# Designs tried in a protein design chat: VH-VL binders against DNA polymerase theta (polq-1). Part 2

Target 1, 171 residues: DNA polymerase theta (polq-1), of Caenorhabditis elegans (a0flq6r38to208)
Amino acid sequence: EARQFEDQHLIFSAPTSAGKSIVAELLSWKVASTGRKVLFVLPYISVAREKLHQIQRCWRRDDISVCGFIGPQASNPNEWLGAVCTIEKAASLTNRALSEDWFEEIGMIVVDEMHMVFDSSRGAHIEHMLSKVLLWNQSALEKVRIIGMSATIPELYRIGKWLDGAKVFEA

## First folded at step 10 (VH-VL; from r5 with heavy chain L106M)

Design s7
Fold by OpenDDE, look of step 10:
Structure s7 (fold): chain C 171 residues (1-171), chain A 120 residues (1-120), chain B 112 residues (1-112)
Amino acid sequence: as target 1 above (171 residues)
Amino acid sequence: EVQLVQSGAEVKKPGESLKISCKGSGYSFTSYWIGWVRQMPGKGLEWMGYIYPGDSETRYSPSFQGQVTISADKSITTAYLQWSSLKASDTAMYYCARGTWLHYGMFDYWGQGTLVTVSS
Amino acid sequence: DIVMTQTPLSSPVTLGQPASISCRSSQSLVHSDGHTYLSWLQQRPGQPPRLLIYKISNRFSGVPDRFSGSGAGTDFTLKISRVEAEDVGVYYCMQATQFPYTFGGGTKVEIK
């Protein structure tokens, strides 16, 4: 039961990003500290760059390598535990993980603006990416934990249902 | 590749019980729900109900409430539609379809259908 | 239950010509979440239904761009810009705004 709880996906909903971001970052740090990879998925390049610098600064003291897969950036270090990605790059990275057989190294994926799954083409990409994660988790010994951060929207519980009964926290 | 594969055609007599199946593959079975749709010979489509294998939440269309039972076994990624006592009027093609909580009405993948024939 | 009414019942079309199917609902299909859950399905002879359009105008993956959906509230339309032989079949609109989900009666598209 304890293991099941630890593997449960989480959705955080709040009008502002400050509180839910802190929780997500803390949980991510714990995962990275165990040696598993963490992906941060951001909707915009500007926000991704800011997040990259923030995470790099925070995790530096623990010698946890954090790299960015943002926009036109082509060269990235091979050794990393934290990756900050745009939606498109995250999708590419997860596909590579599957094809190159290192998906089991991923411990957590944090997705900002999760509510986008209801509306836009970007939402479709997020859905497609995470659907692969969900499928992977069906047979994986160590599951990839998904954390979604969302604006306050109607029927947010639907995302919870989609993410295999994720716990939804609404502020 | 996402697929829904249904059990084979059935020929039954009135009063007999029947359980047909729909096996999902290529996706997280517990993340999406499975709906059942009836199509009587030469007729249109009718929603029967759906099940969410994640927590076994089940909902029936009023017309089919108490007439059939929808269930699922997530361990083998299979959904079921069953009758305790078939009637001649149950003769139809039955389809299962995958639905999502994200976009209602987006039944993106369908089984090939199971033909059920009930006659004396 | 929401009643979905399709017209016409049958649509004979010459190859390469456009086709238009209308679907009217007995009440507004705008959901409380702000979206309109109107879908279009295609059923070719001897095959299961296939999703074409969801949420009024969004084409499902792999659906040719000759298919388009439009409408609002209670009136919806599916258009085929240039009918091909493979487009022969029965088309259904479906609402999923309110349970139980309900289908239109279907429109049979056939080649003249």
Scores: ipSAE 0.884, ipTM 0.933, lowest interface PAE 0.5, mean pLDDT 94
Fold by OpenDDE, fold request of step 11:
Structure s7 (fold): chain C 171 residues (1-171), chain A 120 residues (1-120), chain B 112 residues (1-112)
Amino acid sequence: as target 1 above (171 residues)
Amino acid sequence: EVQLVQSGAEVKKPGESLKISCKGSGYSFTSYWIGWVRQMPGKGLEWMGYIYPGDSETRYSPSFQGQVTISADKSITTAYLQWSSLKASDTAMYYCARGTWLHYGMFDYWGQGTLVTVSS
Amino acid sequence: DIVMTQTPLSSPVTLGQPASISCRSSQSLVHSDGHTYLSWLQQRPGQPPRLLIYKISNRFSGVPDRFSGSGAGTDFTLKISRVEAEDVGVYYCMQATQFPYTFGGGTKVEIK
């Protein structure tokens, strides 16, 4: 089955964050620029905070609102197109999107450290969250595109298969 | 809620063909694979093979290669197990189970089973 | 093919007492990716198999904590800390490290 590249999930792997983060940010900016929501999912509070500030700075010029859902941090009641989340908050946010019927507004979810899904203890929440996204996409007209950033690990292609035949780029 | 629902019990004669089904629901059907497991009366479990509906990748256990055909129709989220010519020795309970590429051996959801009886 | 050998074949247990099932593989179940894909399944009478443990020691969702898995390489163990009536059934180990996947012969747990 051939899917259009623009609708295909993507996995980028590299030993370092260099390059793959830039690509993910550019792709996410494009989605946000169309008025659809983008979620950035980070594994740790510290990196989430850093990412939040980075995305806010980058998207400020375009007046794209970016909010943080990081740990115990209070949710921003204002409208947003970009959300930087910890794994737990991302899961909560996606659940809210489903229950509050605005999941179709989400255009992209960027997950850092995607390789964590192979770790049952650390990756279970990511897996659970994305499984809902995958299910949503089965019947949705406006599908959510998943971008995974990963370390270089053995058999990364398995994540690709799990993500409905995502394209895997290994560097 | 993830569910696998299998077709009903079958009573067949040797030489007849048969196709049983396993319908998945509550999850992205094309993101996981469906495996088939045979359990002969009073015996243990035997892995037959699996199919990944996402790209139709199919693998058989050597003992079942050429003996059965595993297929799937993703449009109706259904996997199939079929025989071209049944034998009495095919009498068994057949289970379908969901597997994942993330954790091999994690058969996390199972169908209720389809009893196939082949007798003259 | 990897041969999985379970012992004992039958395990009569008094309610509230512990049970232990052993599973040995004919070769190491350590996959090239570093993980060991050994699972434990429970099959109650008249029911389909149910996943208990995956990757040696990970308890599947909804599985009571009285079930635990351990082991490494070729030797694995499923333990039930306090057997309950609902635990009656046949237990299987399964390896998925190497294709084709293979099951142990099963261990029947019953109440004395």
Scores: ipSAE 0.905, ipTM 0.947, lowest interface PAE 0.5, mean pLDDT 95
Fold by ESMFold2, fold request of step 11:
Structure s7 (fold): chain C 171 residues (1-171), chain A 120 residues (1-120), chain B 112 residues (1-112)
Amino acid sequence: as target 1 above (171 residues)
Amino acid sequence: EVQLVQSGAEVKKPGESLKISCKGSGYSFTSYWIGWVRQMPGKGLEWMGYIYPGDSETRYSPSFQGQVTISADKSITTAYLQWSSLKASDTAMYYCARGTWLHYGMFDYWGQGTLVTVSS
Amino acid sequence: DIVMTQTPLSSPVTLGQPASISCRSSQSLVHSDGHTYLSWLQQRPGQPPRLLIYKISNRFSGVPDRFSGSGAGTDFTLKISRVEAEDVGVYYCMQATQFPYTFGGGTKVEIK
C-alpha cells in the first residue's frame, strides 16, 4: 500500500549522484508541499551551501521557504519548511525540535553521504540524531521518514537493518 | 538516556523453570541487538546468544543452543532469557547488553546483572 | 570457535605506572568487510562489564584517553598509560568478527 511505502525509510546507492538527488528531491518536495518540515543533512559546508541554493531555487515557485543551518548564525528561525544543515547543525536542530516541542512538524530527514554513519567521529552525530528519530517513530502519530543517499559499499544492508528495515536501492 | 534494567535475583531449585528479563528504554528497541552473557562464580564472561528484536532473529552460541531460549516482546521493549529446567551449574550472574549493526562488538550499554542461584 | 588468549592472568601494578594487557586470537580477526572487531571491556569489582575500546583502537564515549588499544590480525594490546585506583578490575578482550563471539580469559589489574 502507498501509505506503507511512504513510511518506509529509504537508502539510495547509485552510480550517478544526479539519479539519487532527483528521487530525494521529489520525495522531499512532496513532504514540504503538505506543510511538513524537511531537513537536508550534508557533511561539508561548501556542499551544504550549494544544496541550499539549489533547493531554494526549486521550491521558490511553490512559495516554500528554505533556511540554512550551515555555520555560525545569530538567529535560529522556525519560519521554514526546508532546512539545509551540516551534520552537527542538524543534530542541534533536532535536539531543539524535541526540547521546544515541534519535532512532530518534521516529516522527513534526508541524509547525504549516509555511509559516514560508520565513521567513529562525525558519524556518531548522524547515529545519535537518527536514533532519536527512530525512538520518536515508535510512539508518534506523525512519523519522520529517513532518506539516505550513500556511496556504494557492501555494508549498506546493516544501515537498512538499523533504520527499522529501510529499503536499500543499490546499483 | 539509554538503560537496560534486568529483573531481580532468583533463588531456584534444580528442575524448576525460570524466565529473567532485560527491559530497554531510551532508544528504539527494535533497531539494536540484545545479547546475553553468563559469568559463573569466580569465572570469566561467555556469550550465550543474542536477539535482534526488529525481526526476532536469534542466534545462540553452540554450547547454549537448546539449553536456553532467548526471546523478546517489542511491545514492552523487553528481552528474555529462559530455562525450562534449571541445573545447579546454571548458578551464575547473567548480563544483557545492547549491540549495534554499525560497529560489531560495540556493546555499549549493559544491564546491572541478574544473579541466579540454583541449589537444593 | 575463535579462541582468545589473554596474558598476563594477573597484573599487580604500582599506582601511576603503566599496564599492558595482551590478547591473541586463534585466527585472524579481519572481517570480510575489512574491519577488525576486537573490543576491550573493563569489569570493576561488583559491577557489570563496561566497554572501553571497540574496533581495536576506538575509545568509547567517556573512556579516559589513558586507555589505548592497538594491534592487528591476531595480536592485540590494551595499554593503561598511568594506572589509577579506579582502574582496578578485570579486563577482557572480545572478538565479534565471527559468531559465536568469544571473550579472552580476563586479566586482573590490582594496585600493589
Scores: ipSAE 0.641, ipTM 0.857, lowest interface PAE 1.4, mean pLDDT 89
Fold by OpenDDE, fold request of step 11:
Structure s7 (fold): chain C 171 residues (1-171), chain A 120 residues (1-120), chain B 112 residues (1-112)
Amino acid sequence: as target 1 above (171 residues)
Amino acid sequence: EVQLVQSGAEVKKPGESLKISCKGSGYSFTSYWIGWVRQMPGKGLEWMGYIYPGDSETRYSPSFQGQVTISADKSITTAYLQWSSLKASDTAMYYCARGTWLHYGMFDYWGQGTLVTVSS
Amino acid sequence: DIVMTQTPLSSPVTLGQPASISCRSSQSLVHSDGHTYLSWLQQRPGQPPRLLIYKISNRFSGVPDRFSGSGAGTDFTLKISRVEAEDVGVYYCMQATQFPYTFGGGTKVEIK
């Protein structure tokens, strides 16, 4: 039961991004500290870059390697525990994880602006990516925990249901 | 690949019970719901109801409320539609379809259908 | 219940020519969340229904671009720019804005 709570997906909604981001970062840090990979999925390059720098700075003290998969990049380090990605890159990375057989190394995926799943093409990518994660989790010994950050919208509960009964926190 | 596979055709008599199945695969069964649609011979589509296997939330169209039972066994990723007592008027093709909480009305994947024939 | 009315009932079309199907709802299909949950389904002879369009104009994966959906409020249209032989079948509109979900009566597309 305790493990069940640890594996439960979470949706955070707040008027401001500060509070929910802090929680997500703390949870992510815990996962990374265990040696499992964490993906941060951001909707825009500018936000992703900012997040990358932030996470790198925060996790530096613990020697946790954080890499960026933001837009076109020539090369990336092979060893990392944190990845800050745009939506497209996250999708690519998860596909690689499946094809290269290291998906089990992923412990958490944090998705910003998750409410986009209702509206946009980008949302469709998020949906597709996370659907793979959800499927993976059905048979995985160690599940990937999904953390969604969202604007406050009435239909948040629907995201919760989609994410296998994720717990929704509304501020 | 997402698939819904339904049980085979049924030939029954009035008054008999029946339970047909719809097995989902290729996706997280508990993340989506399964709907049932009836199509009487030569007629259009009728939405019967749906079940969300994640928490077993079930909703019926008013016309089918009390007439059928929708259930699911998530352990085998299977949804069911059952009758306690069939009527001749239940003769129809029955389809299961996957629905999503993100986009209402998006029946994106369908079973092949189960033909149910009820005759004396 | 929301009543969905499709026209025409039958649409004989010459191969390569366009087809248009209309769907009208008895009330607005704009959901409280701001979206309009109108879908179009295709049912080929002897086959299960297939999703073509969701939320008025979004093509489902694998659906050819010759299919397009449009409309707003209570009036919706499915267009096939160039009808192919494989497009023969019955097309249904469906609303999911209000429970229970309801289908149109269907439009049979045939080749002349």
Scores: ipSAE 0.902, ipTM 0.943, lowest interface PAE 0.5, mean pLDDT 95

Design s7
Fold by ESMFold2, fold request of step 11:
Structure s7 (fold): chain C 171 residues (1-171), chain A 120 residues (1-120), chain B 112 residues (1-112)
Amino acid sequence: as target 1 above (171 residues)
Amino acid sequence: EVQLVQSGAEVKKPGESLKISCKGSGYSFTSYWIGWVRQMPGKGLEWMGYIYPGDSETRYSPSFQGQVTISADKSITTAYLQWSSLKASDTAMYYCARGTWLHYGMFDYWGQGTLVTVSS
Amino acid sequence: DIVMTQTPLSSPVTLGQPASISCRSSQSLVHSDGHTYLSWLQQRPGQPPRLLIYKISNRFSGVPDRFSGSGAGTDFTLKISRVEAEDVGVYYCMQATQFPYTFGGGTKVEIK
C-alpha cells in the first residue's frame, strides 16, 4: 500500500518502539540514492547513536555519507546526505537549512517515536519543525516527505490529519 | 509569520446577506482548522463552529446550526462565515481562530475581528 | 453543552498583588484520550482574545510565568502571582473536551 503513495506522508505504528522499520529504511535509502538529504529524528542520544551507526553501516555500501547531529558538530551540508539527529538538533538543522538556502535538498524527514508530538514540552520541537515542512510543501517544486514511526495509540489519526492527510499503517 | 487577517467592518440592514472572510498566511492552511467565535456587544465569547480546510469537514454549535454557513477556499487560504438573512441580534464582533489537531483548545492565533452592525 | 461557570465576575486588584480566577464545569473535562482540554484566554481592552494556557497548566509561548493554571476534573484555577498593568482585561476559561466548545462568562481584572 505504501509504495503507491510515494508523495504522501506516512505513519507506521507498532505495539513496541521500533528502532527499525524496513519500509522506512527502504524509502529513505531510495531518497538518498537520488541525491536528496534524509534526516532521521530520534528522541534520545543513546538511540540516536545506535541509529547513526546502523544507517552508516547500511549506506556505506552505496557510498552515501551519514553524519550525526547528536552533540557538538559542525558540518557542511555538502558533506552528507543522511543526518541522524536528536529532536532539538533536528529543529536547529532545519532552521539552518532555511537560513543557508539548502532546504530544497531535503527529500525526507523520518521521525521516530512520532507520538511524542503530543507532549507539550519535547513535542513542541517536532511540531514546529514539521510545521515548517508543511508550509514549505505548499509552494515547493521538490517536496519534503514525512515518515513517522509511532507507538500504537488511538490519537494517531490526529497526526494523520495534521500531516496533510498522512496515511497511517497499523503494522 | 502566522497571521489571520479578517475582512473589514460591515454595516447592514436586517434581511441582507453577508459573507465575511479570514485569510490565513505563514502556515499550511490545510493542516489546521479555523474556528469562528462571536462576541456580542458587552458580552462574552461564544463558539460558533469550525472548518478543517484539509477535507472541508465542518461542524456547527447547535445554536448556530442552520443560522450561518462556514466554508473555505484553500486556493486563496481563506475561510468564510456567511449569513443568508441578517437579524439585528447578529450585531457582534466576529473572530476567527486557528486550532490544531495536536492540542485541542489551543487557539494559538486569532484574527483581528470583524465588527458586524445590523440595524434598521 | 458543558456549562462553564467563572468566578468572580470582576476582580479589582492592587498592582503587584495576586489574582485568582476560578472556573467550574458542569461535567468532567477529562477526554476519552485521558487529557483535559481546559484553556485560559486573555482579552485586553479593544483587542482580540489571546491564548494564555492550554491543557490546564501548559503556558503558551511568550506567556509570562506569573500566569499559572491548575485543577482537575471540573474545578480549575488561573492565578496571576503579581498583577501588572498590562494584565488588565477579561479572562475566559474554555473547554475543548467535547463539541460544542464552550466558554466561561469571563472575569474582568482591573487595577485599583
Scores: ipSAE 0.655, ipTM 0.863, lowest interface PAE 1.4, mean pLDDT 90
Fold by ESMFold2, look of step 10:
Structure s7 (fold): chain C 171 residues (1-171), chain A 120 residues (1-120), chain B 112 residues (1-112)
Amino acid sequence: as target 1 above (171 residues)
Amino acid sequence: EVQLVQSGAEVKKPGESLKISCKGSGYSFTSYWIGWVRQMPGKGLEWMGYIYPGDSETRYSPSFQGQVTISADKSITTAYLQWSSLKASDTAMYYCARGTWLHYGMFDYWGQGTLVTVSS
Amino acid sequence: DIVMTQTPLSSPVTLGQPASISCRSSQSLVHSDGHTYLSWLQQRPGQPPRLLIYKISNRFSGVPDRFSGSGAGTDFTLKISRVEAEDVGVYYCMQATQFPYTFGGGTKVEIK
């Protein structure tokens, strides 16, 4: 049943981004519709800008505010439910959420190109960010759900184990 | 800050039982492995076994299979190493270490060690 | 079990000079996923082991850049480019390619 996946972290694997993006968008829209924040984490500025415009267009119809944390200068309104971030900006934003005591408002983090957690230069940012989420979830009443979008790789189920038994869906 | 804090030194007689502990803090205890390492006096390191507290998956090195019990209580973020009947040859320093699914062989944090002395 | 052999057993080094430690495995450490899970640990006198390097050459966070790892297959090397007083201790290689994980016998680095 679809309800059985609401409390589990999920990883979607497909040869292309088509299909897995739609599922992540629908799940994140459901969270945002309840008034909880959703972070979208992408590896590159160009793809993050495209995603920002796409999500803003889709969610504006429901009056759901989406802003970007991309590049050197970004607008930082306090009244947003969706945030599209590059990896480093997402790490900074989640650190700020902890220090400013609004981490509990986050309902979901969607990580695109999740397999980059194995990258020697940038993977540590993803690992550190998600390890803080996992720690938060150990004691918090309002937990954060992690949704990963990944290339098909042999290491993928290891990420599932690390993320507290996340369900891995391979297309 | 990630910490692994082990229980204090133990002095025991052969045939006695013992359970030593390793308390993890500052991280999601259920997301990482805990491994146990023995160091006999003046000797090198040897892996005893590992537990993944997330699902209690436990693996023993062949030399230690049936000789010890490795367990964890995730409600108090603590891993255990247990003997039902100690031998004098169990005299050693015992370490716990945290491992990851992301990089095998990356045991990044270690406990301070528990000295176990077993004398007849 | 994979046997890990370290040489030398003891490496007395003049302060500021390099040290080189060899580790050889009884079989290839290349995992079926293509990675080689060879790590190096440092144990200072009276202290627990500390991770230096994982996956042959990846320096763990906070480890000085004077430590470097290299190798492939069955032959691996840890180098300390300029030995400092704090580097005194025993160094272990360890494989995590195949269960059970196994350590080398250790190499004691001393200042002479």
Scores: ipSAE 0.588, ipTM 0.838, lowest interface PAE 1.7, mean pLDDT 89

## First folded at step 11 (VH-VL; from r5 with heavy chain T100S)

Design u2
Fold by ESMFold2, look of step 12:
Structure u2 (fold): chain C 171 residues (1-171), chain A 120 residues (1-120), chain B 112 residues (1-112)
Amino acid sequence: as target 1 above (171 residues)
Amino acid sequence: EVQLVQSGAEVKKPGESLKISCKGSGYSFTSYWIGWVRQMPGKGLEWMGYIYPGDSETRYSPSFQGQVTISADKSITTAYLQWSSLKASDTAMYYCARGSWLHYGLFDYWGQGTLVTVSS
Amino acid sequence: DIVMTQTPLSSPVTLGQPASISCRSSQSLVHSDGHTYLSWLQQRPGQPPRLLIYKISNRFSGVPDRFSGSGAGTDFTLKISRVEAEDVGVYYCMQATQFPYTFGGGTKVEIK
């Protein structure tokens, strides 16, 4: 029963970030602790930098390495299990994972401010990236789970439909 | 590369059944709508109905309700448009198109069309 | 059903000159989510339709910037700033604000 939801994508919506952040952090930590990569996607450099430091502090206890992809940086994928990225950098990183044949190492992508996918410009990067994940999952043995954190808006069910029946949790 | 490839042209007589297909590739088939559009000879476009293959939710435009069946087989990423008994007035070009959940009205990829001719 | 009315039916245009196509809906196209789901399609001779514009003014990928959409409520316009030979065809507006989705009657753009 819990196994039937392990591949199910999730969207968390709440007025406060604290509740949905804790659930996303627990789920992502569990994936990283199994040795699979987790990508955290955030819309702004300042928020991404803060999140990077937060995740690095939290995962240091378990010696799980977390790198930032928020500026002109390069890192070998064997040097980290967590990646904190801006939207554009996450799109580039997933393209790199496909071209360099390590996409199967990705266990989870966590998208903050998921509702930005409705933005016709920056949202297109999120849409394009996640569409490749959804296509990958059609045939791959090692599937990628998508976790979204979003503002509470009426349109969230549309993202759930698009993400192959993702479960939407609303406050 | 996203593609919608439709089955070939059909020549039929009134009363015969027909099922035409639209195969999607290069994307997650269960994440988008597939809509069917009729274009009668020399005429404009009209929506017939839509299916969301993710859960098989199907909607028909009122003038086509009961006239056709829209279905999909997600295991082979194919949508179908089906008549149980064709009429001469079904002579038309039929297109399938992929529709977005994120931006309604964004039907970004279209099939090449299937010409159906129904005559005695 | 929302009726979409296009004018003109035919728009012969000198190469390099602008073209303007009007679309009017029988009721407001503002969706309950606040967006207006008005699209423009092009159908070249012998080809399937292709998307040009969605949500009034958003150009689809690969559509030249000489195409622009504008409007609000019930009145919408597609403009081609400088018509090229490849722009010949029939243009349709389409609303996706309310089921069933409906097309305008089409506007034929020709080079004269």
Scores: ipSAE 0.655, ipTM 0.858, lowest interface PAE 1.4, mean pLDDT 89
Fold by OpenDDE, look of step 11:
Structure u2 (fold): chain C 171 residues (1-171), chain A 120 residues (1-120), chain B 112 residues (1-112)
Amino acid sequence: as target 1 above (171 residues)
Amino acid sequence: EVQLVQSGAEVKKPGESLKISCKGSGYSFTSYWIGWVRQMPGKGLEWMGYIYPGDSETRYSPSFQGQVTISADKSITTAYLQWSSLKASDTAMYYCARGSWLHYGLFDYWGQGTLVTVSS
Amino acid sequence: DIVMTQTPLSSPVTLGQPASISCRSSQSLVHSDGHTYLSWLQQRPGQPPRLLIYKISNRFSGVPDRFSGSGAGTDFTLKISRVEAEDVGVYYCMQATQFPYTFGGGTKVEIK
């Protein structure tokens, strides 16, 4: 029962990103500390770069390798536990994980601006990517936990339903 | 590949019970709706209701409330439509379809249909 | 319930010519979330329905670009720029803004 709770997807909604980001980062750090990979998915290159530096700084003390898959830059270190990605790169990375049979190494995917799934072309990419994760989880021994960070919107519960009954936290 | 496969055609008599099935595959079964649509011979499409297998939330169209039962078994990724007592007027093609929470009306994948014939 | 009215009932079309189908709703299909959940479906003879358009104008994957949807509020249109033989069938509009979801009566597209 406790393990089931730990595997439940989470949606955080708050007017400001500071509080929800901290929670997501802490949860992600826990996962990374166990040796499983964490993906941070950001909608914009500028935000992704900032997040990359932040996560690298925070996880440096624990010797957790964090790499960036942002834009056209081809930095593909072989060993990483944290990856900060743009949406497109995250999609590519998850596809590679499936094709190269290391998807089970992924423990968590944190998606910022999750509300984009409703009307953005990039949102469609997020939806497609996460749909694969949801499918994977149906037969996986160790599930990938999804954390979504979203603006406060009335439709947030729909994202929760879509993500297999994710727990929704609204601040 | 996302697929919905329905059970085979049924020939029944009035008063008999019936349960038809719709099996989903190629996607997270608990993340999408399964809806049932009736199409009487030579007629249009009618929504009967839908179920969210994730928590078994079920909604019926008013015309079908109390007339049928929609259920799902997520362990085998199958949705069901059943009658306790069939009528001749239940003769129709029945389709199941996958629906999205993110985009209402996005019923993107459909079963091949189950023909139900009820006659004396 | 929201009533969906389609016109015409039948649309005989010459191959290569355009076709247009109208769908009118009894009330606005603008959802509280700001989106309009109007879909178009195609049903070829002997086949299950197939999604063509969702949210007024978004083509579903695999749908040819000769299909287009437009409209707002209560009036919606499906257009086929160049009708092909495979386009023969019945087309339905569907609203999913309010439960229960409801279909139009259908428009039969035939080759003239």
Scores: ipSAE 0.857, ipTM 0.924, lowest interface PAE 0.5, mean pLDDT 94

